VH-VL binders against a2ajx4r71to235. Designs and how they scored, part 29

Target 1, 165 residues: a2ajx4r71to235
Amino acid sequence: GRCNFEDRLCSMTEDQTLQPGWTRRSGIISNSPPFWDHNGNISAHFLALVSRVDSISSNLRSRIFLPTNDQQVCQITFYNFSSNQNGKLIAGLQTLCGDPIEHLWQKTEILQSRWERNVITVQSSQQFQVIFQAQMLATHGQEEVIAIDDISFSSGCLPADVCQT
Below, E stands for the ipSAE of ESMFold2; O stands for the ipSAE of OpenDDE; V2 stands for 0.75 times the mean of E and O plus 0.25 times the DockQ between their complexes.

## First folded at step 17 (VH-VL; framework fv_tislelizumab)

Design v2 (at its last look DockQ between E and O 0.04; V2 from the best seeds 0.00; counts 0 for: pae E 11.9 > 2, placed apart)
Fold by OpenDDE, look of step 17:
Formats: structure tokens, C-alpha cells, sequence
Structure v2 (fold): chain C 165 residues (1-165), chain A 117 residues (1-117), chain B 107 residues (1-107)
């Protein structure tokens, strides 16, 4: 599946254990970078976590996937953007057995003012969710942004639940 | 094993610059931030500042005008400089590894710095 | 700056009894609170982060709770090795700030 955030959060959900923080933005409605999505489209939407005066943390969770197999690789592709170096973005794996989130990918000093493409390979013997964890600490009171766009799951990522619309 | 170790002169004269070095092992400075913290004798803890992988720094506003933190990744060393010291700067100085917004999980043993004429 | 205020300043508890240390922040720090244990002549040791998550190797008798402005560190059954000064710390925003510390002794 693919999520370009043109239709709300697609199949993604915000972590209910944290305060909602992610906002759907575009270049047209944004007051701060990025002013376009990963393709340079001003009208296209992306998901952004915005910190103004307070620190903020929010998790974005994928749908549940079946255990991976050796026949078809599960790969996740996504784009990230950061307007500063005060943020942290982690892509993690969480099993449905209550295991701690395994960090598959992380960036603590994301390159500023440009979209970056990332590819993650997932291997799990248990059902799992992919968790995007974004955190920003308040520093100078300026608006800070971590943005995510165009999350894609390869065919090797087998859904365990019904597609969410 | 993960380790941080502070080093530097234990005695500094007033108005001079305090210089300390934090040498790390068991992990890369490219993967962790490093904080400096100090503790005056018999008192609590004061956060001094932090240095990121990129070299970006943030300092406690109370010390900002006098503090400089830098690092040499190739030597696995983080440096602290505190200028214009006074008796109030007498303390045990610690460097500590950041767990990325999860507190400081590994600390050095600390080094005592006394400011005295 | 966010002020972290611990209570009490000192605490004497009998072996095997519950010890409770409180920490209040001057403003909400969400769950971005850590607890440290410091023994004489040693650096602080991280016990709890994110208000309630125990660090690896920390005994189960240590627990943390709280959100927003009120936080608590609890030792369910005090052991002799638990004698130390305990500090809360917020990492919600810079500058990081610590509580003034609580000295825990055996009664």
C-alpha cells in the first residue's frame, strides 16, 4: 500500500497514548517549510509534526502486518523533511506481543530544508506494526517541523487486518 | 563497554578559562549527543550544554556567554571551555551520553575543578 | 526555565518498606522526566526515563509514575543499597533542569 496523505492519514493512525500532533499540510496552507511535498508539488499534502513553543512527540502507526517470509521481502519507502536539527525521527518495529519497539531506522539531525528518500527492510517472525516516532524539543521558540510523505509498503508486507479508508 | 571519562586541570585561577576533555569509548560520537553537567560541592546538578553529532550546540542560558563545547570525532573527544571562571564554577564536572530525548544513560566518573587563586 | 521541585528533601525509611519521592514541575513537561540515583563519590545513574520506564538492569522495586507536572519515584521495598540521593530531571525543553535532590536513608 501507499500513503501520500491526500486522503487523511490513509491507513496510518496516531498513537493514542500520546497527544495528537501530526497535521496534514501542503505548501499552500503551510506557514513554515516545507512548502511542497517530496515531488515539489505545492498543492500536494504531507504529514507534519510542528513544534512552536513546546516540545512535542507523536507516533504514527501503520496497519498490522503478518510475519514476513523469505519469499518476498517487505520494504518500506518514505520521505522525510526537517527544518532544523532539533528533531528526532525513528522508524521502528513493534510486535503485537507487547515487545519494545525495535529501531530499524533513525535520524536525529535531519538535513534541513529538503526531502530525503529512505528505504527500510522489515523482517519479523511475528505480526507487527511499523511505528514512526517523531520528537522535537523546544529550544529557541521558533517553529520547527518534521514532515513525512509518501509512505509505501511493498507487496512483501502482508496486511493482517482490513484496509482502512 | 560504554564509557566516558573527563579529564583536565583540577585547579583553575579566577578569570581564567576552564578546559575539560571528555573521552568516550565503546560508542561513536557520530551516534550520540554528549552533555556536560556540573555539581558544586554538596549541591545539586546543573546542566551546562549539549553537542550534537553535527557539532550543533545548545548551552544553558545562564552560562551561554562563557561556554563553548566542541568535539573531535576522530579522537572520540568532547571539549568544554568555560571562560572567566569564579569560585562559583567550582564543581565536579560530568560528561554524559544522551539517549535521544530519553535522559542521560551513561555518565563519566566526573572530574573535580576548583577555582582558587 | 522549568523548575523541578522534589519532596521531601530527605527521607528515612525502614528496610523493606516503601519509599516515595515526589517531583513537581513549574509547568507541564509531559512525560519527559528522568530519575537518577547518585551514591556518594559516584556520578548519577539513570533509573527511569519517560516518567515510568525503567532502565535496563534497574530492579523491579523501582517504579516511576506521573504526567504533566506531578511525578513520583517509588521504591516498593527499600534495600540497603538504595541509600542515595535521588534526582528528577526534565528533558522537555532546554535548558534541562534537575530537582534539588532527595536524600534517602535507612531508618
Amino acid sequence: as target 1 above (165 residues)
Amino acid sequence: QVQLQESGPGLVKPSETLSLTCTVSGFSLSSYWVHWIRQPPGKGLEWIGVIYYSGYTYYNPSLKSRVTISKDTSKNQVSLKLSSVTAADTAVYYCARDKYYSGMDVWGQGTTVTVSS
Amino acid sequence: DIVMTQSPDSLAVSLGERATINCKSSQSVSRYVAWYQQKPGQPPKLLINDASKRESGVPDRFSGSGYGTDFTLTISSLQAEDVAVYYCQQYYSYPYTFGQGTKLEIK
Scores: ipSAE 0.015, ipTM 0.620, lowest interface PAE 9.1, mean pLDDT 90
Fold by ESMFold2, look of step 17:
Structure v2 (fold): chain C 165 residues (1-165), chain A 117 residues (1-117), chain B 107 residues (1-107)
Amino acid sequence: as target 1 above (165 residues)
Amino acid sequence: QVQLQESGPGLVKPSETLSLTCTVSGFSLSSYWVHWIRQPPGKGLEWIGVIYYSGYTYYNPSLKSRVTISKDTSKNQVSLKLSSVTAADTAVYYCARDKYYSGMDVWGQGTTVTVSS
Amino acid sequence: DIVMTQSPDSLAVSLGERATINCKSSQSVSRYVAWYQQKPGQPPKLLINDASKRESGVPDRFSGSGYGTDFTLTISSLQAEDVAVYYCQQYYSYPYTFGQGTKLEIK
């Protein structure tokens, strides 16, 4: 599945205990970058984590997937944006019941005011969720933003929770 | 046709505020970014800052404490204010437009500013 | 700040011959490099964006190449009207920065 965040979080969920959380934004309602989604559409929505005065950390979690196999790769594609170097975005893997998050990907370069497309490959012998974790250090002054959009999972990423849908 | 034109006083006294206006035509300030760039006599180019269609700004850190860029969309104008000028601020000042990481494709003719030392 | 370093600072090339200008960035800027031409008394003119994409109306003799940290501008058959100062510029991150310029002269 693909999520462009026009309707809410799609099937992604947010860890509710983390503050202030991911919110849907568009360029129309934003007074700071990004002013459009990764397609350049000012009215389209994306998911943003915004910090002004407090350090924040927040997770987005995928649905549960079945173990991967060697016949079809499970790949995650997504776009990310960061307003400056104070933020860090990590993509990871977590098996059920709160096991430690295994790091799959981390933003390696600072790219201000620009959306970047990323592809990561997942391999797991157990059921798993994909976690996007954003961290931002406190600043005084202008907003610091990390944004994500258009998360999709290739056909090799097999959903485990079929009866829930 | 697309045009940008800088205007302002050619001579500014030290410690005063330099104030320039960029008047645009043939495109909308709601659809393009506008940058300010300067070039000291016989020297290279220095990026001053940008104003987005939303009014949000980014400034060169070397100038951030002294620079303000603003716009008036109803007048098709972008302004540059640079406070506490010195002889080092003597330069030709340009405004230029930009759309979504495409380089600065149209520049004004530039306006020469001299800070009398 | 990302430093853009051009080489050479000045060069002289005979009419009809090839001129090559190099630009190196202090860190990767992907393909987000532009090249500008500036003739005396005129504003800079955008020649190339995205490292290699020629702007409309720019003669075919101008070409750009590179990715990451190493970029080149090539003029394949120098004309008298190409005498100018050439600048590379990164637009990968703020502050945008320019190379110091390369003065191109006829030999």
Scores: ipSAE 0.006, ipTM 0.530, lowest interface PAE 11.9, mean pLDDT 80
ESMFold2 (binder alone), look of step 17: mean pLDDT 93; pTM 0.955

Design v3 (at its last look DockQ between E and O 0.04; V2 from the best seeds 0.00; counts 0 for: pae E 8.1 > 2, off the site)
Fold by ESMFold2, look of step 17:
Structure v3 (fold): chain C 165 residues (1-165), chain A 117 residues (1-117), chain B 107 residues (1-107)
Amino acid sequence: as target 1 above (165 residues)
Amino acid sequence: QVQLQESGPGLVKPSETLSLTCTVSGFSLSSYWVHWIRQPPGKGLEWIGVIYYSGYTYYNPSLKSRVTISKDTSKNQVSLKLSSVTAADTAVYYCARDRLYSGMDVWGQGTTVTVSS
Amino acid sequence: DIVMTQSPDSLAVSLGERATINCKSSQSVSSYVAWYQQKPGQPPKLLINDASTRESGVPDRFSGSGYGTDFTLTISSLQAEDVAVYYCQQYYSYPYTFGQGTKLEIK
């Protein structure tokens, strides 16, 4: 699992707001679970959103993809881990025409003890981005974490041309 | 070869603190998680909590305000403290090793704790 | 908390016959279910992890199946030594929770 596109096509970006929420962490520098990536490697990195005092919501956004077709399925594969009982992780779809985010998958309010692999099928008649949104309520006493690892897009997820008008 | 053994007082008075020790051999506390589980007389199993190899802990929310799990890696020991006990805390207490990906693979023999005056 | 509900509470099966124990979770736990055997005066013994993976040293007659919310432990040919209480347990989310147990006896 790394980005299926070795070039810039698979770069995920965080929606900017008040502060950067998602942090690249490893088990070595973590004060709370997870202490390993989805392969059990304590030195390997994953993306983590950590809630300390305030409620937090943050989006992680893919590059733009072309509409899906019938020939090859566009699938998103990712691993998730949540030590957060009071929040959720959402995977969704958004077109650039100002449409609301369409929720494709979510995980709510369960303290996981291990990483989980997920596969989501995407269908869209328009160009789109894939959005991961983490929502966490304020925590007291223990840090809570939502983590994602190894986001990949199948070959049926076709990148949009950057220079088109 | 791999063994866990619970020890502590068999009788504890109400409102006092229950203190148990799990002594391990055949594996390192720096590499495995250890859980505490209890079984009241005539009832099923109740998970109390876990301590990770890093020292990080999670507790059953039903007990969290009263329970502390800690470890001393140099002594191969994991400790359980449960404060303000009542008769409802009477049970057999087990410690168990976690393989990290497959649940609790080795259990201690258990120690019986009775809460009574 | 994820509730694990076993059925039946007790079961009597003739020697050599098939015994089936069911476990249902209140929410999906993926495949993260373990089965334990507990004989009188002994600690639980891990039989099955990851819903269907047999632990080393566990006889082939024990098998597990299921995904999501519905799980089954099967003993294909019951032996006298299999008399025990059996527990399912989810380890998908904290707190870890066990089923109430199923007492298995020879008929």
Scores: ipSAE 0.020, ipTM 0.640, lowest interface PAE 8.1, mean pLDDT 82
Fold by OpenDDE, look of step 17:
Structure v3 (fold): chain C 165 residues (1-165), chain A 117 residues (1-117), chain B 107 residues (1-107)
Amino acid sequence: as target 1 above (165 residues)
Amino acid sequence: QVQLQESGPGLVKPSETLSLTCTVSGFSLSSYWVHWIRQPPGKGLEWIGVIYYSGYTYYNPSLKSRVTISKDTSKNQVSLKLSSVTAADTAVYYCARDRLYSGMDVWGQGTTVTVSS
Amino acid sequence: DIVMTQSPDSLAVSLGERATINCKSSQSVSSYVAWYQQKPGQPPKLLINDASTRESGVPDRFSGSGYGTDFTLTISSLQAEDVAVYYCQQYYSYPYTFGQGTKLEIK
């Protein structure tokens, strides 16, 4: 599946364990970077986490996926943007059988004012969700942004709610 | 100035419940996670658990059945409860701030808890 | 659980000399490793996070390196105030786990 955030959050869910903070934005309605999506489209939408005064953290959860297999790899592709170096984006794995989250990918050094493409490979013997965890430290008098766009899951990522043939 | 401070009874009897409070200042519990960590005398560090903004918690599986972490954001307090204590639970207990997987950057001074009859 | 194993357990280094502490994880933890310094009667102090990022206020003589399963904390020139127990910690997955600690003393 693919989520370019043109249809709300698609199959993604904002995690209520943290303070909700993600906002669907576009270049047209944004008062801060980015002013276009990963394709350079001003009208296209993306998801942004905005920090103004306080440090902020927020999670996005994917749909549930079946255990992966060695025959067809499960890959996640997504784009991220940051207005500064004051943020962190993590991709984690959480199985349905337990509470622990396993980190798969982390970016602490983000190119400022640029969209970056990322690819992650997922391997799990249990049903799982992918969790995007964003964090920004508080800054004084400046709005800071972490943005995510065009999250795609390869065919090797099998939805648990889809009938298997 | 960012600070955390642990408080509670320094002595607990076996089989009773250990109750501690972490009072924070200089920051909001709505902006940071808080962990509990303990250190037995002369030994290393053991992670107990963490509490999220919403109050959602993760616990060390070794302690999960006995541990409860909660918070009152309005009072800037995080609570730890550990039931059915034994001598093995004797330790210095710390609460620490987390910037979301950036290490625990600010710690309380710790409070000593001794389990003894 | 992921096991973090430090080496050595204790280390004596002369003033001005390099001190090196190693940490090995039982499985890959990527760069999700922190280093702490703990002095007697004090809580741990965060020195390094993300394996190699020095915390604000931490002297330049402290550095961290490594990725995957092998990590190193280096003090380029040992100072008297550096006498302490040092811990590595992984935050790759729950539960968070610490190394057993390395006691650093002056030779």
Scores: ipSAE 0.016, ipTM 0.626, lowest interface PAE 6.8, mean pLDDT 90
ESMFold2 (binder alone), look of step 17: mean pLDDT 94; pTM 0.958

Design v4 (at its last look DockQ between E and O 0.46; V2 from the best seeds 0.00; counts 0 for: pae E 14.3 > 2)
Fold by OpenDDE, look of step 17:
Structure v4 (fold): chain C 165 residues (1-165), chain A 117 residues (1-117), chain B 107 residues (1-107)
Amino acid sequence: as target 1 above (165 residues)
Amino acid sequence: QVQLQESGPGLVKPSETLSLTCTVSGFSLSSYWVHWIRQPPGKGLEWIGVIYYSGYTYYNPSLKSRVTISKDTSKNQVSLKLSSVTAADTAVYYCARDRFYSGMDVWGQGTTVTVSS
Amino acid sequence: DIVMTQSPDSLAVSLGERATINCKSSQSVSRYVAWYQQKPGQPPKLLINDASTRESGVPDRFSGSGYGTDFTLTISSLQAEDVAVYYCQQYYSYPYTFGQGTKLEIK
């Protein structure tokens, strides 16, 4: 599956344990970077977490996936953007058995004002969700932005809620 | 095994500069932030500052004018300098790593620094 | 600076009983709170982060709760090895600040 955020959050959900923080933005409606999506499209949407005066944290959760197998590799591709170096973005894996989130990928001090492409591989013997964790501490008089765009799951990532024939 | 180890002179004279080194192993400074924390004898913990991968630093405002934190990634070392020390700077000094806004998950054993003439 | 205030300053609990330590922040720190355990002659050990997430290897009897300004560390069944000073800490904003500590002893 692919989520370019043109249709709300697609199959992604925000963590209910946190206050909603992610905002769907575009270059047209945004008052702060980024002013275009990962493809340079001004009108295209992306998801952004913005911190102005307060620290903020928000998790974005994928749909549930079946355990991975050796037949097809489960890969996740996504783009991230940061307007400053004070943000934290983690891609993690959480099983449905209540295990702690396993960090698969993390980014801090991201290149400013640039979209970056990332590819991660997931292996899990249990059903799992992919969780993007974004955090930014409050800074005086400085706006911080973490943005995510075009999350793609390879065919090796099998949704748990899909009937298999 | 992940480790941090503080080192430096255990005795510093008033008005001089305290210099400590934190040597890390089992992980790269390119993947973690490092904080400095101190604890006066029989007292609580005071945050001194942090250094990011880029070398960017934040300092406690109470110490900002006197504190300098730097690092040498190739040597796996983080340095702390505290100038114009007084008896109030006597403490156990710790360095600790941070997985970026996740608390300080691994600490050094600490090094005692006494300021005395 | 954000002030973290723990209560009580000292606590004596019988073995096997519940120990509860509270921490209040002078302003909301969301869930950006960590709990540390420090034994004599040792550095602090991280027990809980994000107010309620146990670190790897931390026994299940330790739990954290709270959001905003009120936080709690609970030891459901006190063990002998749990004797220590406990600290809360906020990492909501710089400078990071710690509670004054709570000394936990066996009654």
Scores: ipSAE 0.022, ipTM 0.661, lowest interface PAE 5.0, mean pLDDT 90
Fold by ESMFold2, look of step 17:
Structure v4 (fold): chain C 165 residues (1-165), chain A 117 residues (1-117), chain B 107 residues (1-107)
Amino acid sequence: as target 1 above (165 residues)
Amino acid sequence: QVQLQESGPGLVKPSETLSLTCTVSGFSLSSYWVHWIRQPPGKGLEWIGVIYYSGYTYYNPSLKSRVTISKDTSKNQVSLKLSSVTAADTAVYYCARDRFYSGMDVWGQGTTVTVSS
Amino acid sequence: DIVMTQSPDSLAVSLGERATINCKSSQSVSRYVAWYQQKPGQPPKLLINDASTRESGVPDRFSGSGYGTDFTLTISSLQAEDVAVYYCQQYYSYPYTFGQGTKLEIK
């Protein structure tokens, strides 16, 4: 299924912190870009990681999926926005607790201040989670944003649920 | 293996510009941040600044008017220029890799710079 | 600038005993503290990042803890090779700043 974040995190979870991580935001309440979601809708919500005073980092995790196979393509589609060249956004794969995250995607073009659509094909012989990692440094009084919207998983991404419980 | 190696003159005269080069191997400058740090003889560590994978830089405010960090990704090099040096700039200069908000995980061996006539 | 203050400045500990080094920041730095070990003539070596995460290849006798303003590096059983100067460092906000260092010696 598709998540446009009108209903909070849509089964995505974030790693717990004492400071705000990914927050739900819209163009109506924003004092900085993006002023609309990837459809140009000012009132629609997206997830944002915002840096103004504090350096911050956050992970956003999917549910656990079963291993992929050649007949069922597991694709992740999402939109990203970045106003900040001094931060980093990675989409990755984690197959076991404590394993390093395998990087599936990071920006290959340095484009600022626009929404970009991305499609990632996942191939894994083990159960896995999809992880979005973002880190931003504190800036000199300027609000800087990394945002993500419309995360969707194709039919080849089959839920597992067993290993996490 | 990941390595960083600083190079440059060991002796610089007062008021001149110090120029150092950090040559990296085993990782891409398009994917990691590189910091410059210095350590006066027998003293603590001072962060000079950082260059991001994108080429943007941030500098320690105490040095900002005199420092420039740049990179040449094709040569696997990061450069440090520090203008108008004085004896207070005598130190070992290090470059270090940052795998993005995780501390500086790999440091060069350092290069000693003495500011003297 | 965020000031990182280490205590003690110097510490002597018997082989096999526990060594504890404290680091206090002048304002909250969340978990963004690293610990480095530096031996004479060598660059600093990263031991701990994110206050408590041990770097690959660092012996398990090294551990870190803390959040906010108070941080601790602990060596649970001191070895001769652990004689060094230890630095804490915040990477919460620019400029990055280091503690003044703690010299660890065998008692």
Scores: ipSAE 0.007, ipTM 0.503, lowest interface PAE 14.3, mean pLDDT 79
ESMFold2 (binder alone), look of step 17: mean pLDDT 94; pTM 0.956

Design v5 (at its last look DockQ between E and O 0.05; V2 from the best seeds 0.00; counts 0 for: pae O 10.8 > 2, grease 20.4 > 18.9, SAP .51 > .496, off the site)
Fold by OpenDDE, look of step 17:
Structure v5 (fold): chain C 165 residues (1-165), chain A 117 residues (1-117), chain B 107 residues (1-107)
Amino acid sequence: as target 1 above (165 residues)
Amino acid sequence: QVQLQESGPGLVKPSETLSLTCTVSGFSLSSYWVHWIRQPPGKGLEWIGVIYYSGYTYYNPSLKSRVTISKDTSKNQVSLKLSSVTAADTAVYYCARDSYYPGMDVWGQGTTVTVSS
Amino acid sequence: DIVMTQSPDSLAVSLGERATINCKSSQSVSSYVAWYQQKPGQPPKLLINDASTRESGVPDRFSGSGYGTDFTLTISSLQAEDVAVYYCQQYYRYPYTFGQGTKLEIK
C-alpha cells in the first residue's frame, strides 16, 4: 500500500491524546516550510508536526501486517523533511504480543530544509505495526516542522486484515 | 544547570510497593523523555522503562507487570512504582534524560533502595 | 532481548598506553550503541553515542567504532582519571540492554 496523504491519513492512525498532533498540510496552505511535497508539488499534501514554543510529540501507526517471509521482502519507503535542529524521528516496529519496539530507523543527522528518501527493511516472525515516533524540543518562538510524505509498503508487507488467497 | 534527582524511601519491606520520584531542573519534562535504570550492588545496569513527552510508557518485560511510570510536568517530577518487591529489587535507582541525539545524556545521582524485612 | 557482551571483563593498562574494550551484540543493532563511563559512587556518564560520536566535553582520546554486532571503545592514551567501569548499551530495541561492564585499571 501507499499513503501520500491526499486522502487524509490513509490507513495510518494517530494517537488522539497527543496535542498538538500531526496535521495535513500543503505548500498552498503552509506558512512555513516545506512549501511543496517530496515531488515538488505545491498543491500536494503531506503530514507535518509543527512546533512553536512548546515541545511536542506524536505517534503515527500503520496498519497491522502479517509475519514476513524470506521469499518476499517487506520494505518501507518514506520521505521526511525537517526545518529544525531540535527534532527526533524514529521509525519502529512493534509486535502485537507486547510493548517492545525495534528501532528500524532513527533521524540522527540533521538535514534541514530538504526532503530525504528512506528505505527500511522489515523482518518479523510476528504480526507487527510500524510506528513513526516524532518529538521536537521546545523552541523560543520559532515555528519548526517535521514532515512525512509518501509512505509506501512493498508487496512483501502483507496486511493482516486482508484475506490471503 | 540540567539536573535530575531521585528521592524516596531507602528501605522497603518485601511484598510492598517501592515508590520513587525523579525531580528535574534546568529543563522541562515537556521537552524530554525520562528513563529509569537500576543497578544492584556490585552488578551491572538494568533498564526499567521510559516515559515519553506524551505520557506513553514502555517497560522492560521482565518488570512490566509490577512497574508503573508516570509524570507531573507542572511539578517537574517523574514517578516510579514497583509493586511486590523482593530482595532482588535491591539496587541503586537512576532516572536519566533522553537526549535530542539518541542516548541518555544526563543522569541523576541515584538513590539506594534496600528491600529487607 | 538483545544481549550485549563485553570483553574483557577487566583490563589493566599502563599510563599512556592504548586501552581497547569490545562489545558484541546478539543481533545487529546497526549503530545504535552508546558507551558509558562509571566511577565509584557515581552514575554512568555518556561518552559515545551512535557507536562513534563523542559527547560534548569528552576528551579526544576516547573513540568508538563499529556497526552491526561488533563495537569497540578505544582510549588512545590512558590517563589516571580514566579508571572506571565502562558499559556498552544498545538502544536499537526495547528493552534497552547493557553490557556486563569492563573494569579498567592502571597497570
Scores: ipSAE 0.000, ipTM 0.576, lowest interface PAE 10.8, mean pLDDT 89
Fold by ESMFold2, look of step 17:
Structure v5 (fold): chain C 165 residues (1-165), chain A 117 residues (1-117), chain B 107 residues (1-107)
Amino acid sequence: as target 1 above (165 residues)
Amino acid sequence: QVQLQESGPGLVKPSETLSLTCTVSGFSLSSYWVHWIRQPPGKGLEWIGVIYYSGYTYYNPSLKSRVTISKDTSKNQVSLKLSSVTAADTAVYYCARDSYYPGMDVWGQGTTVTVSS
Amino acid sequence: DIVMTQSPDSLAVSLGERATINCKSSQSVSSYVAWYQQKPGQPPKLLINDASTRESGVPDRFSGSGYGTDFTLTISSLQAEDVAVYYCQQYYRYPYTFGQGTKLEIK
């Protein structure tokens, strides 16, 4: 369940949009905030989307989950750090391959100084994936970053094999 | 012992540039970042901006068009420039070091800046 | 900008009694609230970080609590040296913002 990105993307995968998309970073190799993961560890890794001369949108998606059970709650826990003025981070779900992303949570136009922990409850009568989408507009002089760390899924989020296409 | 000390001219004429220096000792500007904060007489605290290890800066939007923070790591100094000053910029100016934990834990003694005549 | 609103603006408390200062943010700041003590002619001194963590050298009578938008600084037994102005401050996002201050006096 818990992903601290020390070993790459964990079970999350990145959609093909632009290259490079989400990158694994630590504070040691960063020239801009964040300089630490959510535990204040400069050496630990997190995923970051960094501003470019062109606008970018990049998705990070989970494994496929079975429809939610009304007896146990499916919750997503993650940390976010956004240092951008012209972008946003969206957490949502996609019930069928190709369906539009349903937005469950979002954060816009924020210059964070510290990581924020978030908990999102998911309910779906269909199989679904959890999607993290970052959108960033062109460079504003200094580098801007949208970062995410420590994505975990509660026991009520039941794994499935493959989304039906 | 960790210390920060602000220094500067004390008096600045309207429309000119206020220039202050924060000299640090007992810690490295490569491991901590530094904020500037000011306090007008009899009023509360106003955050001016921050400079990180990398030289990356953020400024209070209310001052962003007029403020520049820079550092010289080899001299253990962080500088504040505030252009086009008015009487509203009269305040005690502080520098403070920061880290993820515990935050702004050590402040300088402050230096009084008066904008007049 | 996140507005930090303290209550009360001033407070008079008898020696040895409990003093309570409240701070409310205009939006969630998680636990990223610091409390400062400022005496005349001195810089602010960090007392509490992360809403409830006491800084080294700060007496046990100082405690902080809260999460999200509502935060409290408590002095369990007021001492004469505790007369000061107290500020809460959020450091969740830029710009950092401070409460307007609470002047604590001996009654």
Scores: ipSAE 0.565, ipTM 0.832, lowest interface PAE 1.7, mean pLDDT 86
ESMFold2 (binder alone), look of step 17: mean pLDDT 93; pTM 0.948

